# Designs tried in a protein design chat: miniprotein binders against Putative cysteine synthase. Part 25

Target 1, 336 residues: Putative cysteine synthase, of Sinorhizobium fredii (p55708)
Amino acid sequence: MLHTTVTQLIGQTPVMSIDVPGRNATLVLKIEKNNPGGSMKDRMARSMVIAALQDGRLPPGGTIVESSSGNTGTGLALAALEFGLRFIAVVDHHAAPDKIRMMRALGAEIRYVEGDFREDEVAVVERQRLAAQLGAQLPGALFMNQSDNPANPEGYTGLVDELVAQLPDGIDAFVGCVGTGGSMTGISQRLKRNNPAVRTIAVEPAGSIVFGKPGHPYYQSGTGTPAGDEVGKVLDYGCIDEGVQVTDTQAFETARYIARRKGLLVGGSTGGAIYKALEFIGAGKLTGTVVTTVADGGEKYLGTIFDEEWMAKRRLLDPAIAAQLDGWLFGKARAA
Short names: E, the ipSAE of ESMFold2; O, the ipSAE of OpenDDE; V2, 0.75 times the mean of E and O plus 0.25 times the DockQ between their complexes.

## First folded at step 13 (miniprotein)

Design y4 (from x2 with E29V A74M L113R; at its last look DockQ between E and O 0.70; V2 from the best seeds 0.00; counts 0 for: pae E 1.8 > 1.5, SAP 71.395 > 70)
Fold by OpenDDE base, look of step 13:
Structure y4 (fold): chain B 336 residues (1-336), chain A 116 residues (1-116)
Amino acid sequence: as target 1 above (336 residues)
Amino acid sequence: SPEELFRQAYRYLLRGRFDEALKRLEEVVKENPDHPRALYNIALVYFWQGNDEKSIETFERAIEVDPSNVLYWMWLAWLLYRTGRPEEARKVLEEALQRFPESERLKYLLERRKEE
């Protein structure tokens, strides 16, 4: 089929397997960075817009507004183009510059929240307030509110259908990141409907409050719920078998490691999910086919996660992580 | 049930399978030819497929069935503008404003079109 619109390129992403020596387990990466917006959020963005149009909540030629760290905004920019809409992205200082540049290149209008924030502080609450305000002020505008939008998790059902087709021998576990909770819910619910025995592990940053741990600042972008914010209504705790935390250092060093050892540029949240997946496999807690999504690509973080000076300045480097990963993936001794 | 058919249509739309979505919606219309929601959604799918003529015709039918839905008028007018029929679009908006005089969105659309 010849595609004529960019949104038709969403989905049908490839998988790549990584064998774990000495364990009866394979780590399978669903390469969602290959979506046209560069992330898995393209799926849910289009889903939310279609739902709003079909329900009559969004008029023709209307304006969609969303708070975003960049991935959702990029997906919404693509959907806006498909359906002839305006898009306003509300962003903060924590957004990767390249994500903002990408949204702008796709025709998005960018609005920054105002205020003095620390570099490691997430201004999600302020972004949501401003987005809601803008959505209320403009005739024909709609705040998409991804964290509370039921069309968010529904957007990932197609991803599961693809995985089932790609992995005919079955899926034993899913390790996913949790931010709004949309992907974790959408994927986990459908996987468990197909096979109730599937283990689901949700990964959040250390400092996130999703699983009731104390909140503190963290550098991971587009994942977790920061202190002072509320967990998204779309998150279904009932489909999550275990919630765990990953540190910025673990996440970022893993992303750096995967690039150097496997030649795949993955984002920070993906680095965290991979780290935890391998940790669980190494401990014998997960066996069989373990799936993790490459939620976005490392290309968006070349000046941060993949910049040694940037990492060093923030004291995020730890060579022990690479040693751990060598132990899991190549059977090498871990450095003390 | 119509509800299940709408759900199925939505799922097909998520996957870009517009033909299959139309089949489900048309099944609703087969049982109820004047189902306003079905007509509306069919019109949207035609628009998304680039079939502007069928979309316009279907919105006109939707308005005939349920003239109290301002959204149908908005879509019809918008499509007429997008397809290079501004005079017809203006007429539709003016008629809609007579029916919905308090609609700020209709007023906004009409004023914006005067500036273009």
Scores: ipSAE 0.598, ipTM 0.839, lowest interface PAE 1.0, mean pLDDT 92
Fold by ESMFold2, look of step 13:
Structure y4 (fold): chain B 336 residues (1-336), chain A 116 residues (1-116)
Amino acid sequence: as target 1 above (336 residues)
Amino acid sequence: SPEELFRQAYRYLLRGRFDEALKRLEEVVKENPDHPRALYNIALVYFWQGNDEKSIETFERAIEVDPSNVLYWMWLAWLLYRTGRPEEARKVLEEALQRFPESERLKYLLERRKEE
């Protein structure tokens, strides 16, 4: 089809299967890195902007505000550009310079929170406070507030409709990452509406507080709720059958493994979801068609996850993970 | 019902399926040609499709049906400026200011235009 706008390129992403030999299961990857902004967040960004324009919360030529230097910020920048809006991205000094440059290339205005913050220090409260302040004080402005915005999970219903059409034999399980809860909620609710028996597994970083575990620092980006932040109000725990944690080592070694063995550069949170999906399949806990998303591409992590020195300095390398994955995906790990 | 048609259109909008959304909204207008909410949403869809002329015409119709909604005036004026019709936009804003002299949203649009 001949599209005329960038947001029309959002969605209609392909699926890729990975057979799990010796198990009654197939792992299916929904390739959300193929969205124009590089992540599944394009869907929710479009949804939030359209909802605000449609219901009159944003005037023509208005300003959207959000606390993000990551995938949500990129998605909002391209949506703002298309719909004639101004976008202010509230960031801290931990933001990756290339992510800032991308948002600026798409026309975003960048606002830094004031203060000195260490790598393990939580700046999210200050970012949210400034974003809310700008939304309230600037005329014609609106803080999108992705963690409390019902248009966030609503933006993922189309992803499920695509999956249903792409997988006519059915979907038996979904394994997804939990950040704000938007994608996990939107996907799981819609899947269960189609088939109440679908198993839904939510994956958070070890150190995330989404499922009530003690908080500690973690390196995974775009997923989890760190200590000091609040769990997103959009998260519907009722549509989640099980919440599990994945370590940074498990997630990042899996992302590196998938790149080398399958030729697909995936982000760190995707590595975590794949790891847990394979673990559940290997334990016989999931069978049939097991879906997870490639939420973003590994191209954004070439200086971190895919940098041996970066991984080694942080003691994140563990060859045992690759051996475990070999056992799940190929079997006969003892064979020559 | 009209409410179901709006919900269907909204779902299509979220997916970028503007033609499908428009079809549902047009069904509302077929039953009630003077439905202001349907006209507003149709005008938005035309704008999002890049059909500025139809968007402008539909906002003009929405104002005719419900002149008390300042947002319709703001969209019309903004679109007229954006499409190189500033004298028409100015006249729309003059009328809107008479009707809504204290509208902060209208004042924001006017200030934004002065900066451009």
Scores: ipSAE 0.550, ipTM 0.835, lowest interface PAE 1.8, mean pLDDT 88
ESMFold2 (binder alone), look of step 13: mean pLDDT 81; pTM 0.769

Design y5 (from x8 with R7E T52D L113R; at its last look DockQ between E and O 0.74; V2 from the best seeds 0.63)
Fold by ESMFold2, look of step 13:
Structure y5 (fold): chain B 336 residues (1-336), chain A 116 residues (1-116)
Amino acid sequence: as target 1 above (336 residues)
Amino acid sequence: SPEELFEQAYRYLLRGRFDEALKRLEEVVKENPDHPRALYNIALVYFWQGNDEKSIETFERAIEVDPSNVLYWMWLAWLLYRTGRPEEARKVLEEALQRFPESERLKQLLERRKEE
């Protein structure tokens, strides 16, 4: 198929299967890192911009604003280029320089919150406040507000349509990361409309407050809700059968393991989702076709998760995780 | 019903399935040829698919059906400018300014063009 625009390259991403010996289960990875902006967020970014143009909130040649120094920012920069808009990305002092350079290369304008915040929780609130302020005060501007924007979860319904076509024998479970709740909600709601029996498991970092556990710092990016922030309004708890936590060590060691054993560079939150999917399969809680997403690629984490010194300095290395994964993927079920 | 077709088209738009959205919108217009919101969305889809000529024609039709919506005028003018037809864009903006002399959105669009 011959596409003429970059946003036409969003979606229709491949799937890759991993059998889990001895458990009558297949782990299926939806490879969302293959989107043109490198993550599944391209889908929701396009959706949010289309919704705003379609309903007239955003004029031709207008300005979109969002609090993001990550995957949402990249996706919105791509959408802005495609649809002839300006994009202002609101960031803080913790934004990685290469992420800023990527957004600038795609034409984004960068606005920093003032001050050198000592903790991320305060900076997240200030970024969102400034983004809302810019959207309200700049002529022709609109704050996308991904956490509260219903076009966010709606942007992921096409992912499910693709999965249904790619997996005609059915989908028995979805294990997904939860941050704003957009992808978890959009995917889970549509899966359950097709098959109400499908199991949906939401994975958050240990230290995230999405499922009511005490907050503490964590290194996983693009997922979870840190202490001091609010859970996204788009999250529908009613479509989630179980919420679970995954540690940074479990997530990152799994990402490193998948790279070494399967040749697939996945991001940290994806490592967490894979770890929990395998744990549930290994415990006999999930069987059949179990889907998770490769939300973004490990290429963005070469200086962190895939850097031995970075991991060691933070005491995130644990060889026992690889041993667990060996037991789940290449052996029989482990002893209780 | 037309309402169901429009809602279905909207969901396809959000998923980037422009061909399927367009099909449903065309069914709405078949039943009601003077449906300004459907024409607006059709024009947007043509633009997003890179069919500037049909997009421009459809915005012109939307204005004919509902000349009171300043947004249709702004899109037409912006698209004419973007596709290298600045004299036509200027004439559209001049007519729009006569109809909407107090529109801040329209004044803002005109101001951006002067900067370039």
Scores: ipSAE 0.677, ipTM 0.882, lowest interface PAE 1.3, mean pLDDT 89
Fold by OpenDDE base, look of step 13:
Structure y5 (fold): chain B 336 residues (1-336), chain A 116 residues (1-116)
Amino acid sequence: as target 1 above (336 residues)
Amino acid sequence: SPEELFEQAYRYLLRGRFDEALKRLEEVVKENPDHPRALYNIALVYFWQGNDEKSIETFERAIEVDPSNVLYWMWLAWLLYRTGRPEEARKVLEEALQRFPESERLKQLLERRKEE
């Protein structure tokens, strides 16, 4: 049957494998950037809206409100269009300009938080407060509250079903990013139900507080929990075997490397997940089929992560990362 | 069981598989014609598919089965307005207000539509 709505184009994303020479492991990328909104957040956005409509919490012609760095907002904008809703996205200075432009193009109303923030400071708390306020004050409005919404992790069950079908020989490990925790929880719980032996690694930015490390500013967007914020209720620590941190430099240089070497534009959080996956494989800690998601595409970061001047100004460039990646993907013989 | 079928349908809805959801929901209604939730979800699916006429008809059926659910009245009225049938929508709201006289939301909706 031909699709007639844009939300029907969500899912059924392709996979791409990266061979890791000298290791009994294959890195498999689930290409979630191919969703119509350009990220895996399309899944959870649709899920949350459908749940709200079914429960009667969202009236016909109502308004959805959410705090977003851009990906969730884009997904919600698509859902709003399909279901005859209005959407208000509460954003901060950390949102990529192209994500804002995309939400506006899709008809979203953009509200910025007010205040003086550092460029490397995440204003997630202020966004959430404003979003909650708007949701309470506007007639027929609903604050989606993705970090505490059970429909968030539920939105990723279909992703796992696709992966299982695409990888009939089995999945041995999943390496995912943790922001709200929805994708990590939804994917990890489902994978472990199918195979309890699956290893799950959650990756957060250095400076995130999800796994109890000290908080400090970081440039990665749409991932981690900054200092002063609370870890989302949707995160299930019980389905995570290990929590690890990745630096901005590691994440961004990896994204740059994947573009140059593999021709795939991936976002910063994805760069971090790939870096950690390869690090674990290189160390012999993960073997077999290791899956990570391309959560969003590098197309949204052409003026930041993929801009050398932008990176240099912020002292984020490190050629050593590329050398490490060469070592993992082409074997030690080329470093010579 | 109808309950199991309904749960399966819900899972399909969450995955955007509306055709599979509809198939199961229709089975639920066939087995239990008085299942108001099934009719409601069918009406939503028709709306999501852009079939406003079938959605309207299904909400009408849902109201017949369970007239005590104010949400069905609101959806019906909204769809009628959306499809360019404002007089019918107003009649639905007026009838709903008779049934739910304390509903401030229905009053607000009716007032807004009079101004429009």
Scores: ipSAE 0.502, ipTM 0.801, lowest interface PAE 1.3, mean pLDDT 92
ESMFold2 (binder alone), look of step 13: mean pLDDT 81; pTM 0.765

Design y6 (from x5 with R37E F47L L113K; at its last look DockQ between E and O 0.72; V2 from the best seeds 0.00; counts 0 for: SAP 70.358 > 70)
Fold by OpenDDE base, look of step 13:
Structure y6 (fold): chain B 336 residues (1-336), chain A 116 residues (1-116)
Amino acid sequence: as target 1 above (336 residues)
Amino acid sequence: SPEELFRQAYRYLLRGRFDEALKRLEEVVKENPDHPEALYNIALVYLWQGNDEKSIETFERAIEVDPSNVLYWLWLAWLLYRTGRPEEARKVLEEALQRFPESERLKEYLERKKEE
C-alpha cells in the first residue's frame, strides 16, 4: 500500500547491531531517528492526538498546545497536519535551534517562555505553566501534557512489536532514556509482558531527580526531570529494574564517538544510553541482546554536541571517554 | 467485549492500520447497530482514510442514534465545510443552535468560523 500521508511513515524503523568483543553480548540500536519527524516522539505524539480526537476532548479544527524541547513538538506538528489542527509549541532557550526551525517549517506556532535563565538551566516548569494557560484560554485548545498523558506510553507498543519481530532470538535487556517516562514505561511494560526476565535500565542525566538524587543543571535536552519539576505520572517505576545517571560529558562524547567510529549520528540522550549500555556490558552486568533506542539524530545537534568549540567552551570534552569506549568496543588490546 | 474491541481498534489506528481498526469497530456495530460511540469512531476513521462521503453518512447516522451529542453535529458541519458544502453545513449548525443554545463548544466553534 502506498503511503499518502507523512505520518504513515512512522514506525518500522531499522535495527543495527554493534558487536562487543570478548563479551557474550550484542548491542542493538533501534533507529528511531528514521521516523519522519526525526525522533521516536512521533509515535507518542500521534497517539496522544488520536486519543484526544476519539475521546472528544479535541474538537474539529481545534488547537493542540504542548511544552516541548523540540522532538515532541515536531511529532505534534506532523499530527496536526494529518488531522487538520493548529499547533502551538511552547519552548525555552534550551531547545536546539534546528528543532525550532523544523517545527516552524511544519506550520507550528512557536511561543517562548519569558525570563532570565542560565544556559544550562531547564525551564520546563515555566513552559508547562504557559502551555496549560494557553490550553485553557484559547477556544478549542487542548494542552497535551505529555508527562501525564496515558496515551504517551501507549504510543510505544508498536515499537516493541517491531523489535520482537526483528529479534526472533529474544531480547535480554533494554536500556532507555527517561524524560517524561513515556517511552521507558511503554517499552519496558510491553517487553516484560512478553518476557518477564528482560532487564530494564533507565538512564537519566546527572542532575536529574527521577531517581531521587540531588538536582543540578545539565545540558542534555529532552531527557530527565530537572529540580523543581515533578516526575511525570506516566512513569512506572515498577517496570524499571535499575535507574542510573549519565553525565553530559559521557553522553556527548559517546555521541561524538559513535559518529566517528560507526558513522551514525545520534543525539545526546542516545549517547548517554549507549554509554551506560556498554558500561553494563563491560562490567558483565548485562549479557545477550541489549537494545537501546536511537531516540533522535545527531543532525539536530551539529552546532552543539558535534561542534568542538561549543563543547570546549562548556568544558564538556574528555578524551578519557573515547578511550573507555575503545576498550569496550575494540577490546583492551588496542589501548596498549 | 466492546471495550476490548475499541482498545484493539485504537492499537491498529496507532499503527496506521485503518482497515483493521474499522473491522473491529464494525464488529461492535454488528452486535449493537445503535452504538453511537462506535459509529462516531467509524466516521472518524473514514475521515482519516479520505473517504469523505462515508464519513458524512456515518456522522449523520450517529446523530440519528444520539442527537444529544453536540460533538457529532460539529464534526458533520466541519466535514461539510471541508468538502465544499457550506449551505448544508450552515443548516446543520442552525439546527444544532436550536438544540443546544447554551453549548459552549458550539459557541466556540462558531466564533472560530467567524475569524476564518
Scores: ipSAE 0.579, ipTM 0.836, lowest interface PAE 1.0, mean pLDDT 92
Fold by ESMFold2, look of step 13:
Structure y6 (fold): chain B 336 residues (1-336), chain A 116 residues (1-116)
Amino acid sequence: as target 1 above (336 residues)
Amino acid sequence: SPEELFRQAYRYLLRGRFDEALKRLEEVVKENPDHPEALYNIALVYLWQGNDEKSIETFERAIEVDPSNVLYWLWLAWLLYRTGRPEEARKVLEEALQRFPESERLKEYLERKKEE
């Protein structure tokens, strides 16, 4: 199909399978890194902007504001260009320079919060406060507020439509990352509407508070809810069969494993989702077609996850993870 | 029903499926040719598909049907400027200013244009 706009290139992403024949399962990866902004967040960004323009909250030529130094920011920058809007991204000084440069290249205006914050709860709260303030104070501006915006999860319903068409034999489980809850909610609700028996597993970093565990620092970016922040109001716990945690080591070593064994550079949160999907398959808890998303690509993490020195200095290397993955992928189910 | 078609069109819109949204909105207008919200959404779809001429015509129709919604006037003026028709855009804004002299949205639009 010949598209005329960049936002029309969002979606219609391919799937890739990894058979696990000794476990009666196939792991299916939905390749969301292929979206024009490099992540699945392009879907929700387009959805939120369209909703705000359609219902009049955002006037023609207006300004969108959001707290993001990552994938949501890139998606909103693309949407703003396409729909004739200005975009202000509210960030802190921990933001990765290349992610800032990408947003600037797409025309975003960058606003920094004051202070020397660590990556923890305090910086996130101040970013949210400033974003809300700018949305309220600037003429013709609107804070998108992804964590409490129903157009966020709605933006992912098309992903499910694609999966259903791509996997005509059906989907038995979805294992997804949970941050704001938008993708987990949007995908899980629609999957269960199509087939109530689908198992839905939400994966958060160890140290994230989404499922009520104590908060502590973690290195996984673009996922989880850190201590001091609130769980996104868009998250529907009722569509999640199980919430689980994944450590940074498990997530990052899995991303590195997939790169070396499959030639697919995936982001850290994707590594976590793959790890848990294979763990559940290996334990016999999931069989059949098990779907997860490649939420973004590993090329954004070459200086971190795929840098041996960066990993070593943070004590994140563990060769036992590859052995675990080999056992799950190539081992046979235990006899009764 | 028209309300079901409108909701269906809205969901297609959020997914970026503009052709499918347009089909449903056109069915709403077929049953109610003077449906201002459907005309507004049709105009937006034409704009987002890159059909500026049809978008302008449809915003003009939306204003004809419901002249009280300042947002339709702002979109029309914005589109006319964008497509190199500034004298027509100015006339639209002059008429909007007479009709909505205290509109906060109109004031905000004019303020933002000064900063451009």
Scores: ipSAE 0.739, ipTM 0.909, lowest interface PAE 1.2, mean pLDDT 90
ESMFold2 (binder alone), look of step 13: mean pLDDT 81; pTM 0.768

Design y7 (from x2 with R7D E29V Y46H Y108F; at its last look DockQ between E and O 0.70; V2 from the best seeds 0.00; counts 0 for: pae E 1.7 > 1.5, SAP 72.638 > 70)
Fold by OpenDDE base, look of step 13:
Structure y7 (fold): chain B 336 residues (1-336), chain A 116 residues (1-116)
Amino acid sequence: as target 1 above (336 residues)
Amino acid sequence: SPEELFDQAYRYLLRGRFDEALKRLEEVVKENPDHPRALYNIALVHFWQGNDEKSIETFERAIEVDPSNVLYWAWLAWLLYRTGRPEEARKVLEEALQRFPESERLKFLLERLKEE
């Protein structure tokens, strides 16, 4: 079928496998960066808008409002175009400039939160407050509230259906990042319904509070719950077997490594998920088919994660991470 | 049951499986021709699939079944406008505003259309 609308290009993303030598395990990457908005958030964004339209909560010609670091906002901008809506994205200083430029290019109105924040601090609470205010004050507006919206996790059911079809021999584990919790919940619940034995590992940044660790600033964007914020209601802890943390250095060096060694540009959160997946496989904690989503692409981070000067200035570089990755992917002989 | 079919259809809609949703909604309408919610959802699915004329016709039918639902009038007017039929959209809005003079939804839509 010929597609006539950009949102019809959402889904049916490819998979790429990475063999892990010496282990009975294969890492499978679901390439969600190939969605038209460049991230897996296209799925949930469209789902939330459809749900609001179906329920009559969003009127024809209305305005959607959301707090976003960029990926959800891009997805919502695409959905707004599809349904003839306006979109206001509430952002902070932590948002990648290219994500903001992309939302603007798609017709989104950008509103910045006000305040003095550190570069490594996410102003999520202030974004949420402003987004809620705009949603309440503007005629025909609706605050999407992705962290508490049940249509968020529902948006990922199709992703699981695709994975099941692409991997007929079965899925043994899923390693995913936790932001709002929507993707982790939506994917994990569905996978476990198909196979209750599937292991689910949720990855958050070091400094995130999702799994009860002390909060502190971190550079990873679009993932984790920062100190002072609340964990999204959409997150179902019952479908998560283990929650773990990944450092900015581990995440970003892994993203850099994957680009250099595999030719795939992945985002920072994806770098973290891949690092943890390989760590678990290397330790013998995960075996079989281990799935990780490429949530977004490294193209959005060329001036940050993939910029050596940017990384060095922030003391995020560590060559030991590349050595560890070599050890897991090429065996001990190359790590020497 | 029609209720079960409708619930199934809604779940398919949320998953982006519009063909499966439409099939079930059409079955609901077949069994219950006066089911306005089913017609509403059918109209939206047609719109999302790019079947604008079918969508418009289905909203017209939905209004015939339940003329008290202001949302159907709003959608009909909006779709007419978006499909390059602004005069018809205006007529629908005028008629709707006569029926619902205090409708904030219709007033909002009227202002929104002026901005386009």
Scores: ipSAE 0.425, ipTM 0.759, lowest interface PAE 1.4, mean pLDDT 91
Fold by ESMFold2, look of step 13:
Structure y7 (fold): chain B 336 residues (1-336), chain A 116 residues (1-116)
Amino acid sequence: as target 1 above (336 residues)
Amino acid sequence: SPEELFDQAYRYLLRGRFDEALKRLEEVVKENPDHPRALYNIALVHFWQGNDEKSIETFERAIEVDPSNVLYWAWLAWLLYRTGRPEEARKVLEEALQRFPESERLKFLLERLKEE
């Protein structure tokens, strides 16, 4: 179809399969990096803005506020530009300069939290507090509040409709990343409405507190809930069959592996989801059509995940991961 | 029912399926041509599709049907301004402020248009 706006390009993303030889399973990747803002978050950003404009919470010419230096911020900047709104992105000084430049290129106003912050839970909490404060105090402003906003998970219902049409033989499992819980909830609830037997596996970084494990620092961006932050209210634990953790090393080495062996640049959290999907398939715990999302592209991580020196300085390299992936993708199921 | 059509349209809106949303809303107007909620949502769909003139016409109709909803006035004034009709925008905003002198939304819009 011939579209006249950029926000109309959101969605209708392709799928790609990776056969797992010798296994009763196929890994299917939903290529959400193809959205115009580069991630699946475009869907929820558009959804949240439309909902707020439709119900009058956000006036014409108004201002969107959100705590994000990443994919949500890019999606909101794009939506704000298209719908004649202002966008204030609340960030800290650890935000990657290229992510800030991208939001500025889309017209966002950047607001830095005040104070001397380390990369820890204090900065995250302060960013969210300032975003809420700005939304409440500035005339015509609204804090989107993605973690508590029901339009967040609702924005992903179209993704499931696309998957069902693209995979008419059915979907047996979904393995997805969990941050705010919006995509995990929206996708899992819709999938289970279609087929209550579908297995849903939520993947968080090791050090994330979503499933009650002790918090510690992690490098995976755009996913997880760090210590000191609250798990998003939009997360519906009832639609998740299992929550698992993936280390930064597992996630990043998998992203690097998939780039070199399959020609697909995926982001760090996607590497984690792929790693866990393959681990479950390799252990015989998942069979049939196993779906995960390529939430964003590896192009955003060329200076980090795909930079050997960056990985080495942080002690994130582990050649045993590639060997493990070789076994899952090119060999028979491993015996104990 | 009209409520079923509104629910269907809303779900299509959140997915960005504006043509499908519009079809459902137009079914409501077919049954009740003066339904202010349907006219409001149709006007917004036209806005999201970039059809500013149709959006303006539909907001004008919504105001005719229900002049008590400040949101219709705010949208109309904003759309007139952004489409190069600032005198009409000012007139609409002045009329709206007479009806809603305490409206924070209209006061915000008055200041917002000055910042252009």
Scores: ipSAE 0.651, ipTM 0.888, lowest interface PAE 1.7, mean pLDDT 90
ESMFold2 (binder alone), look of step 13: mean pLDDT 83; pTM 0.786

